VH-VL binders against q96il0. Designs and how they scored, part 57

Target 1, 167 residues: q96il0
Amino acid sequence: APERGAERRDTAPSGVSRFCPPRKSCHDWIGPPDKYSNLRPVHFYIPENESPLEQKLRKLRQETQEWNQQFWANQNLTFSKEKEEFIHSRLKTKGLGLRTESGQKATLNAEEMADFYKEFLSKNFQKHMYYNRDWYKRNFAITFFMGKVALERIWNKLKQKQKKRSN

## First folded at step 3 (VH-VL)

Design f8 (framework fv_ebrasodebart)
Fold by ESMFold2-Fast, scan of step 3:
Structure f8 (fold): chain C 167 residues (1-167), chain A 120 residues (1-120), chain B 108 residues (1-108)
Amino acid sequence: as target 1 above (167 residues)
Amino acid sequence: QIQLVQSGAEVKKPGASVKVSCKASGYTFSTYGISWVRQAPGQGLEWMGWISTDSGYTNYAQKLQGRVTMTTDTSTSTAYMELRSLRSDDTAVYYCARGRPYTLSDFDYWGQGTLVTVSS
Amino acid sequence: QAVLTQPPSVSVSPGQTASITCSGDKLGYKYAYWYQQKPGQSPVLVMYEDTKRPSGIPERFSASNSGNTATLTISGTQAMDEADYYCQAWDSSNDYYVFGGGTKLTVL
């Protein structure tokens, strides 16, 4: 017998941790937030009789999730990297070391950090606009295929209803 | 004693792939990232990329055009660098070097280097 | 794109002071690092964060970084200091570190 409550965890190529639902699950499963993207991954249940249309929808949702997680993992790490570089650059121009006299990490005040946030948001504006466009495009496609899958399921139920009525 | 020990020399044909290993010892592997730097015969140093040993995040030099993959195995404290679609101009000594995570800091310890020769 | 320029070679007599320069646009706004490489050996970090010396590096090594130029200075140069020297700085614009072309220090 299969292990009840067993859980698989794999790491994706993007460095994203993945969780698999229990072997007998009949549902999609939502995992904890990814370490890098801070987004919760969805693990899709694959039925034994998955139609080609259902497979296409699932693949599209999986590809969209992977794209979304890669974008935010990269964005979050780029932000952290550039923030650290900005702090180091500013401390250097002030003639200050990277550590305080007490050995603590040296930081900038809120006014100085405001310059960084403004610059970061400004230079990433176009990138975020393209992200939003692609995100909406992908979700419109997913919604369209969800509609097609729903119609297929209704048609299959009607077929079964008529077969039952013949008895 | 802190050490980075790399795999041995390789001879490859154009179009092949090479995977170089770098085994760390003498410190907690996850506390420092690993960078890869190469040096063609008689030429200078060229940075290839960096991997976080804690998070697994990678940052690759743009010039390598997606041909490089960096990975780690925490259980063996080993970093790997795989370079695909090898060309003659990839002939170089490949070094791993220890760098601090997220700090864009100094490379304080280096491996001994791995000579990769790409020839017909 | 961003480049760090070093003289190809510098020659000095034993006991004299050697100066190796590294030039780049606004380099003084970045932290500079210096590496020593002897023939057939791996690079060794000799200076970090512009002016700081790692444990085990002789006191005769010092460095500065201001404006567009970082300088590695070796006072009382010894035969054992003969090597190639590389400067390095981070470059967020290119998403990676940049090395200088290297300087061969000859001690005759």
Scores: ipSAE 0.000, ipTM 0.480, lowest interface PAE 14.4, mean pLDDT 80
Fold by OpenDDE, second read of step 4:
Structure f8 (fold): chain C 167 residues (1-167), chain A 120 residues (1-120), chain B 108 residues (1-108)
Amino acid sequence: as target 1 above (167 residues)
Amino acid sequence: QIQLVQSGAEVKKPGASVKVSCKASGYTFSTYGISWVRQAPGQGLEWMGWISTDSGYTNYAQKLQGRVTMTTDTSTSTAYMELRSLRSDDTAVYYCARGRPYTLSDFDYWGQGTLVTVSS
Amino acid sequence: QAVLTQPPSVSVSPGQTASITCSGDKLGYKYAYWYQQKPGQSPVLVMYEDTKRPSGIPERFSASNSGNTATLTISGTQAMDEADYYCQAWDSSNDYYVFGGGTKLTVL
C-alpha cells in the first residue's frame, strides 16, 4: 500500500514574536508588528509581588493577545492566498499570462480587484462578526479585571496607611 | 521591420565565459520581454531564461542557475546573455527571442542565432 | 520540470494531411505554441494560443488542444513544409517555458 504522502498542511507558523524586552524593564513592552498578523505584540511585565488578581488579569491579556495574533495571522494568510488565486484565475479567464508583455507581473485593475474584495468580505462576514463579538467579550472581561485590580490596590494602600497610623 | 540581431559566433575554452548580445529594432524595446533559447547540434530547443526589459526581472532555467546572467540596455535596445563556467555540452546555437505582448507565452520574433563552441 | 513529448518523426506524402502531437503529463498549460525550424534557420512561430495563426502563416496550418495533447495539423502538406516542428508551453507553476523534443516532418 503506497504510503499516501501526508500533505504537510502549511500550518500557519506559530510565529510567536521572538521579541524579548530588556531584562530590566519594569513596564509593559510593545514589540514591532508581527510579520504575519501585523499586530504589535505586548510583553507584559510581571511584578515581583503580583497578586492573584493581577496575575489573572495578566494571563487574560496575554491569552487575548495570542488569540488576536493567531486570528489575524491566519486571516492575512488566507487573504493573501485567495487574492493570488483570484488574480490567477481572472488572468486565465482573460486569456492573459501571469506576466505582461514587458515581463512584469500581471495585475488586475482596481475594478476587478474590487470584485475580489467584495467577495472576500462577503465570504468572511460571519467570521468577522464572531471575531468582533469575542473581541468585545474578552475586552469587557479585561476591563472588569482591571477595575478589580484597581480596587485591590486602593484597598491595600488604605490598609498600609492605617497600619502606619496605628504604629 | 522587427529584427533581432545577435552577435557573431564565439569559440571558448572550458571554464571561460561568453556574452552574447541581441540588438532589437523595429519596435519599442521596453514593451516586450526577451527570452534566450539554445540548441545543441542535432538537438531540440532548450529554454534558458527570460528577462523583463521594463523591470529587469529575470527567470532562469534551473539547470543554468548560477551560471547564466541576462541583462538589458534600454538605451541601445540590446539584450545580453552571459554564460559562465562553460562546458563542452554548452556548445550550441543560442537564440534570443521576443515574447508576445501581454502573455509572454510565445516567441514571435527570433534572432539569427549565435554559435558558441566550447572546445579544449 | 514538465516534459512535452513529441513523436521524433512524421512522414507524409505531398497533398496529404500531417498531424504532429505534443503530450504533457501536467499540461496545466493554458496554451500550446508551435514553431517551425528549417535546417540552418531560426525557429518561426506557426501557431499560438492553441489555434491562432500568425500573419504570413498559410491557412493549411492549424492546431488544436484537447486534454493533455496539443496537435499541429498541416493540410495539403507541401515540400516546403519539411522541417522540424516544436511545441512549446508555459509552466505557470515555475514560470518556465518548456519545449517539446521536436518532430521531424518529412514530405515524401
Scores: ipSAE 0.021, ipTM 0.573, lowest interface PAE 5.6, mean pLDDT 86

Design f8a (framework fv_ebrasodebart)
Fold by ESMFold2-Fast, scan of step 3:
Structure f8a (fold): chain C 167 residues (1-167), chain A 120 residues (1-120), chain B 108 residues (1-108)
Amino acid sequence: as target 1 above (167 residues)
Amino acid sequence: QIQLVQSGAEVKKPGASVKVSCKASGYTFSTYGISWVRQAPGQGLEWMGWISTDSGYTNYAQKLQGRVTMTTDTSTSTAYMELRSLRSDDTAVYYCARDNKYGIPSFDLWGQGTLVTVSS
Amino acid sequence: QAVLTQPPSVSVSPGQTASITCSGDKLGYKYAYWYQQKPGQSPVLVMYEDTKRPSGIPERFSASNSGNTATLTISGTQAMDEADYYCQAWDSSNDYYVFGGGTKLTVL
């Protein structure tokens, strides 16, 4: 059934769900770098009296983190596989094996690898451009909502101060 | 529930255009991309292209370049695939499938398919 | 252009092990995926990232991917496993997805 595919685990990122923040933390907790993305996940603190606006900001930050983690996990895996394929292809062309006699992984020199990096970056230019565009859009939205939350907190503080002064 | 629900079957004349929709539910739409795959009657699966749901980056199969356009509407969590200048050999079931935005495939969710018949 | 080659058909008796191959240049350096399609239905992912099985897929399904050949193995094959099977790989260099031609598994 389609439901079986719907329950499938994502191929990346997988690390965020496994880190464990300190018990009763009153602040956001930053974990170790994810295995695939090399980015540190953030566990967001949820205050007991979280406002709807604060919830929207937190969800936006969580969604942005998931997007960012997935992008870099996939990019790093793709890079690693293409690099491995490139090295294998060039070694085969030279008539060399994938491993040295001592069992070490065979490598290409810096000049040969420069060709791969140049090609990889050129091919992925549009992808990285769209990533940067989306990254700026997401950070703009986060900053906007952070401003709204700050304004809400100031407003609540002012109302509370006014009530206290009237007594 | 996590699902991709496609629009209903269509019958078109050669030279017409068709636009198939794919509505996502049960997950954050912008987290994944959408790939489109078609299958002619009795034939195998053929990849048509994919779209990043948030950035709008698209990549189309070379044989369809110039005839296909993929778009998304994030507000309704819906992906669209428009195929122009229809030919009889475009008769197929068209599927949308959930995919990673960039890199490794993850076709873990498929729509139910939309039959497009190009006749007479 | 990357091409994945599958045998058009494979026949096994109930309870036997079915083996479906998918061949492509340097396929072992790419992740392979497998889909099952029954008549009138959408494809269903049965194996991902070479060897991993999605939740809900029976343990009798397994897969490997090495060198130029990915293999889907169904042990103790049942009548319900009769379907078309497609392999898929992502061509990272050209950023497109390639499907094998499909294999019809018949359980006689």
Scores: ipSAE 0.000, ipTM 0.462, lowest interface PAE 15.3, mean pLDDT 80

Design f8b (framework fv_ebrasodebart)
Fold by ESMFold2-Fast, scan of step 3:
Structure f8b (fold): chain C 167 residues (1-167), chain A 121 residues (1-121), chain B 108 residues (1-108)
Amino acid sequence: as target 1 above (167 residues)
Amino acid sequence: QIQLVQSGAEVKKPGASVKVSCKASGYTFSTYGISWVRQAPGQGLEWMGWISTDSGYTNYAQKLQGRVTMTTDTSTSTAYMELRSLRSDDTAVYYCARSQEYPVTGHMDVWGQGTLVTVSS
Amino acid sequence: QAVLTQPPSVSVSPGQTASITCSGDKLGYKYAYWYQQKPGQSPVLVMYEDTKRPSGIPERFSASNSGNTATLTISGTQAMDEADYYCQAWDSSNDYYVFGGGTKLTVL
């Protein structure tokens, strides 16, 4: 545990992640792109009096974000892996090495890479179709619950005005 | 000039964990990946996994999935391999080796001196 | 699962040519690598990308890889070449490096 009265060392780099919402934030906070998915995560603000419906919406949004992050992290890794394997396979077929005389990675020209892109897109067509289906399902569910939360908040405001008027 | 220096020999009981270090020098650490290979006494070479020193991406042998963790510390140019739930058949010399960046389809050109891990009761 | 098969041992007289084979399904479509290991020492890369020799490895070392068989050839074999030799390839279907069982080269 850290000591409350201890003086900090004067050091430039921090070993602690700074990716967190501000302490006084009353709103959602958007972070930097994730290393693997390249998507910006949203850190959700949790009200002190969050209703069960508001909690369900927040958890649905958090779960959808995690699903989206995982899908694109896996897709990007698969793309990078298969791209390199394709390049290495083609270089081997040509009798060429993996690196040039200067030590740089050997590459294929645009015409050769077109074959890879076609194959990758065709191979992943069904996966992307399932992603789009789930994306629509999740966004329709989120929109629906956003509507429910909005109606709940309107109803609660009306109830507060009714109670105020009865006094 | 280019070398990988590993931590010293270890003796462990079944069920324990071991963590082997591999310190790189003489090249830019982030430009090459690190593979881990083990060799049981009198047996051949067995690949355990690979880690990208740049991204931290790992790829483990399926046989060891769930028991092995590979990490790096770029500030000290050191790679680590932790093997958990040790069994007697994990007794081996453990090597780290410099390999091409992910995906690893190239060679292991520089090898550490090896770390003998003995698992016995 | 992919397997690379090597003869357990090969014996040659000094000055003779040693040939060590490594067999695997469609191995010639993959890059093959060769490592030399002397007792109590770490493996040393002696051939990479089928036919290429690292700096410091004598020209008497050569290799080929076609069809299902990769071959390491050592011409004018010397006593210092006595060691265990391992072939290695990448198994893309299982995402791992596969090693041959090793061949003990005896120079007598």
Scores: ipSAE 0.000, ipTM 0.486, lowest interface PAE 16.7, mean pLDDT 81

Design f8c (framework fv_ebrasodebart)
Fold by ESMFold2-Fast, scan of step 3:
Structure f8c (fold): chain C 167 residues (1-167), chain A 121 residues (1-121), chain B 108 residues (1-108)
Amino acid sequence: as target 1 above (167 residues)
Amino acid sequence: QIQLVQSGAEVKKPGASVKVSCKASGYTFSTYGISWVRQAPGQGLEWMGWISTDSGYTNYAQKLQGRVTMTTDTSTSTAYMELRSLRSDDTAVYYCARHDSFYKGTPFDYWGQGTLVTVSS
Amino acid sequence: QAVLTQPPSVSVSPGQTASITCSGDKLGYKYAYWYQQKPGQSPVLVMYEDTKRPSGIPERFSASNSGNTATLTISGTQAMDEADYYCQAWDSSNDYYVFGGGTKLTVL
């Protein structure tokens, strides 16, 4: 159970929230969902004897996490902003105010909102396609380097076994 | 009944920081956002940024992005605006104003009385 | 960066109609708001959502917003209407509010 006071919140440039891992972490730590991206950050444990290849893998995984988090934070912000603009413009076009007679927020019906969702998806189709392509490329690269790290570890184990047999 | 009451006038030296408060009363604090607007002597109104009283989300004017921080204390229904690295051209009356937090394109229907911040050496 | 342009000064005789303009790219597609500020006082909302008056604002205040120009109109202008007037709109592209430069209304 983590101490409530053990967490420190930082705000990165562009408004992305970050949390510090608990003191003396010996394993990867998973944080709470980011306020903007809604993705859980992973804080990677760094071994004292990290090989150059292991470092490359860790940095690739960290960079991919930051890329993914930034993409979804920006996407969610863009969605919310354009949704507000759409509602605002449609209410104005109808000659309606932003609030009802009782002072409550004016709303659009589900059919009108469906128009926004269709336009948003169509507008962002290419952007999402490029995201998916890059996501697969990054996953392939990570898998490839995981394989290299595994082979390095197997080689090191074989060298140790040979030394023991020589005794 | 609805009222925004700001802290008193401040005199600061260049390089100092100032923190202005805005206490809301007469409505549910979390249902409205707070914007900060300043006005230099003899000049027009300049929007500085806003804060969501519900989520704590902030958006600052690009000109001020590295120097301003907006916060709230929901237990006291108070909004705060801190401006750092003060320069003589930051001398202004600073206002808080409420607006709808759901839509950003809504009017500032209630304003605080203003806080004069004077920056002089 | 969105900019709203107002004339710095407008003069009118008592009882005449004052017109204060606010110009911005495609402003008529956005809602415009108007504030009145008297010396030493906070701004007061006088018009919202292009054409609507808050409770307590006299009927002689009216406004329009079309194309690139929003206009605040004060009919039968009185000495008490002498003040600075600011237009305002929301800039969705930059996610901020923008104010016009202000217009000083003089009633002589």
Scores: ipSAE 0.000, ipTM 0.511, lowest interface PAE 14.8, mean pLDDT 82

Design f8d (framework fv_ebrasodebart)
Fold by ESMFold2-Fast, scan of step 3:
Structure f8d (fold): chain C 167 residues (1-167), chain A 120 residues (1-120), chain B 108 residues (1-108)
Amino acid sequence: as target 1 above (167 residues)
Amino acid sequence: QIQLVQSGAEVKKPGASVKVSCKASGYTFSTYGISWVRQAPGQGLEWMGWISTDSGYTNYAQKLQGRVTMTTDTSTSTAYMELRSLRSDDTAVYYCAREKLYSPGTFDYWGQGTLVTVSS
Amino acid sequence: QAVLTQPPSVSVSPGQTASITCSGDKLGYKYAYWYQQKPGQSPVLVMYEDTKRPSGIPERFSASNSGNTATLTISGTQAMDEADYYCQAWDSSNDYYVFGGGTKLTVL
C-alpha cells in the first residue's frame, strides 16, 4: 500500500511532511501517472475541521477520479489489444513475420494504420459519447459544490470577525 | 446473486396499454442501464429502447417512438416499460436486460421475460 | 441501413468446430455481440465487443469481426451448445441496436 500521506492532516508543497506549521497552508498532492490509465492521481488533504459540505465535495472528486481512472485504464488496454490484433492479422494476410530482420516489431504503414484508427474510433464512438456526457455532468456537480464550499468559507470568516468584534 | 425479475404475463385488447416491470437485485441499480428487447412467437430479437438508471435519459427505437415510455424507480430498483396503442403484432415476450453504460450493447443479464398477448 | 444476415441453420457433429457468421455492411467498424437462446429461456450473452468472453462462458467460445463479417466459433461443440444464436451491432443510421435473424445450431 502507498504511504497514508493523503489521510494525514499535513502535506508539504514540495513533498510529503507531517510538520505543517500553523501559518502555512497544507495542500493536495499529485502522484505519478497510473500504469494503465496514464492519468496522475490526486491525493486529497483532509483537514481536521472538515465540514460536511467539504467532505461531500472531496468524496465527489475522489469518486470522479476513480471513475475516470477505471474508464481510461480499460480503454487503453482495449486499444492496445485491438491494435496488436489488427497488426498481427494484416501481417499474417501479407505472409510476413512479426519481427523485422533487425529484430524490431514489424509495423504497418500509415495508410494501413489509418484504417485501424477509423475502425477503433467508429466502434468506440457511442462509448466515448457516454463518457463525455458523464464527464461534463460530474464536472458541473464538482464546480457547483466548489462554489458552495467557497461561500461557506466566506460566511465562516464573516462570523469569525463578528465574534472577535463582540468579545 | 444478480437477478432481474419481471412482472407476470398479460392479455390485452387492441388499443389498450401494457406496463411491464423489471425488479433488479444483487447490484447497485444506478451503475447499469436497462434495455428492453422483445421477441414475437417464433421470431427473432428486437431492441425497443434503453434507459439510464442514473439520469433517467431514454433512447427508443424509431418504430416505437410515441408509443413507448421507459421509466425507473430507484427507491425500489425497478424499471418499467409501457407500450400504448397495442396491436396484434405487439404480441411478444418482453425482456429487460442490464446494459453497461461504458460498454454499450453488452446485455449481460436478462429478466425471465413477460409474455404480452394482444387479441380481441 | 445495417441489416445483419445470419444463416438460418448450422449443423455440426459433437466435438467438431461450429462457425456462425453475421454479415453487414462495414460490420468491422462496429462492435459485434453474440447471444445464445435455448427453448423457453432468456438469451444469454456469450461474446461482447467482438472478441471478449463474459465470466462463466467456456473458453471454447471465441469470436472475430472484420470487414463485413463477424463470426462466432465454438470449438469442441457439445450437445449442450444446441441453441439459437443471435448477433447484435449498433446501427448508427437508425440509432438503435440491430439483431441478426438468428441461427439454429444443431448438434447431431
Scores: ipSAE 0.014, ipTM 0.585, lowest interface PAE 8.3, mean pLDDT 83

Design g1 (framework fv_ebronucimab)
Fold by ESMFold2-Fast, scan of step 3:
Structure g1 (fold): chain C 167 residues (1-167), chain A 120 residues (1-120), chain B 111 residues (1-111)
Amino acid sequence: as target 1 above (167 residues)
Amino acid sequence: EVQLVESGGGLVQPGRSLRLSCAASGFTFSNYAMNWVRQAPGKGLEWVSGISGSGYSTSYADSVQGRFTISRDNGKNSLYLQMNSLRAEDTALYFCAKDQPYLSGNFDYWGQGTMVTVSS
Amino acid sequence: QSELTQPRSVSGSPGQSVTISCTGTSSNIGAGYDVHWYQQHPGKAPKLLISGNSNRPSGVPDRFSGSKSGNTASLTISGLQAEDEADYYCQSYDSSLRGYVFGTGTDVTVL
């Protein structure tokens, strides 16, 4: 489990983020899957003439991405932690060690693990239901602001076209 | 060893501003979410604000929304809390708390706190 | 100020077991969010005692255990010792507030 012994693991990595958008990018950039959430992050390109409305949309999308990554990182960490605890508990009950003779992590067969998976899914059903509800709310808001930005851009183009003909 | 050291607390008059700092060491600061938690004298713990490792995501308790701003400088391993329009009820010991890689509420390390007293 | 309800105080004698309840709502504990527990000795910073409902951080004795069911989480201290005399706080995430909430705190007294 990440929380157990996490302090020691924190000092081992290089301490630098391994996700970095390419140099000279003029578009949004999609990175490799996050270590904990397994989701691909998006780094948003910020145009020099970004409108207040475009900035609100970008920030909403960034916040939604981090919220989504936070949920799945926590879910994956919880799953891994509880799975390891379940295996440890069952091996103790059988009087077995945590490692095989070859030094690999000891594991349980599929029948033994089925109970863990069923309990984990049942226990987290309400949490996942609230996640889905919030996910839909956030995507509705994003779609709404995308519509507003599209209308703003259409209006600005129409204004420019009219002025260009007048001058 | 993980260490968090708060500073910037003091006596301030109502309506004024104060900026708190938290110096972090012993872990890769930019990889972890950070939080501010306060405790009024003789009272319980109250979460104030949180910030993701990248700084893109911030959140605030309703009692401080619009008055306090959380920020971080990953190059300096420092967390900040800008407190504006201070009220007597903001009087508390302010703790810096380390979260997990994302905002999870699992505060595995805490500083010793810095005392903020708002009084005339 | 606190969103999760705990008993104000709990007392026991050395060697006994005491249990502290932490009751939330459908927007936090009832929604399935994890509950964390902190121990605070007078004049000291809080210390993480239980993470994610039932996990003990390194250095926390196995006489401390946590559980969660429905809207309520519980912290049980078995084999109560003098050094367990402290304030205990539960904490969870609240989806409606979009932030963290702490319990009202429980003062544990050892006879």
Scores: ipSAE 0.012, ipTM 0.540, lowest interface PAE 8.9, mean pLDDT 82

Design g1a (framework fv_ebronucimab)
Fold by ESMFold2-Fast, scan of step 3:
Structure g1a (fold): chain C 167 residues (1-167), chain A 120 residues (1-120), chain B 111 residues (1-111)
Amino acid sequence: as target 1 above (167 residues)
Amino acid sequence: EVQLVESGGGLVQPGRSLRLSCAASGFTFSNYAMNWVRQAPGKGLEWVSGISGSGYSTSYADSVQGRFTISRDNGKNSLYLQMNSLRAEDTALYFCAKGTEYKIPSFDYWGQGTMVTVSS
Amino acid sequence: QSELTQPRSVSGSPGQSVTISCTGTSSNIGAGYDVHWYQQHPGKAPKLLISGNSNRPSGVPDRFSGSKSGNTASLTISGLQAEDEADYYCQSYDSSLRGYVFGTGTDVTVL
């Protein structure tokens, strides 16, 4: 099942991902890093005879991937936005213009930027704790469902073997 | 065209149970988180419960934890809220709301709501 | 339970600008979570007005703008019109409650 533009809220109406796994692929495969999150997407292979449990596992993995990509895309955008706001605020406090006489953007020194990094990390401490908690919770769930799928496959194999023996 | 239609509301006595349903159409239901939000007559919005697209992850407001259960049937494009041990304070219009997959946390589409009145 | 704090009401004349504040705590807006805004006309369902602090969904006029600084988010309605008379709610995520929180709501009256 390819990505659907109609199912993506922030996808441009004309735009869908041009990245696509090979048509004959029987395996999951990994794409190039996303522009915003810097994470590589995984395109999942969908078997023709997928069980409801296998579908649940695949959807959980896809949901986790989208959640992870969204978190880092938002984090990177927030960082860039707040960095620019911090620089502008500091320049305004000093009575300085946002542009130099040469027309270039005004900048802060490394020591002043260290204040921003410290504030950003402190401000986002709880957000990162929430991310880590959910990351581990989601991976535990994936591992649990992988185990359930493995047991389903073993049980089905055993059932089929018993039926063949009775005939 | 995205549509969310709630049903199952009504008059119920304190301590009893009621189950709400939300029928969804116009989007791939299993790809999006779903939420219940309530509004008491003349009061503000209160988030009640949420469920992930896969149905694995659920969350609840402290006021309903242990009494309400959110669930979904992706094969039927339906969301449910099982409400047990109802209290007068649960009286409200209950909205079904669609979560945004890429922007956390916003609710981009809402149903018209179903009224739950808990009274003797 | 902690809700986000909004003024109960704001009023203005047609063509004026009004601003609605939404103040949170260190566990929600102060923790860096985005703020979303909803418009609710009497007897109607809420409608998403601003997402992610400042983004307008398709169909929302550019008269509506959002911003966020520290523990406070603001919704500004410029060129106020009669159709803007409604209740407005902010919303964010709260890490300590592990759930979503709404503001107390603001009634906008166009005089």
Scores: ipSAE 0.000, ipTM 0.504, lowest interface PAE 14.4, mean pLDDT 80

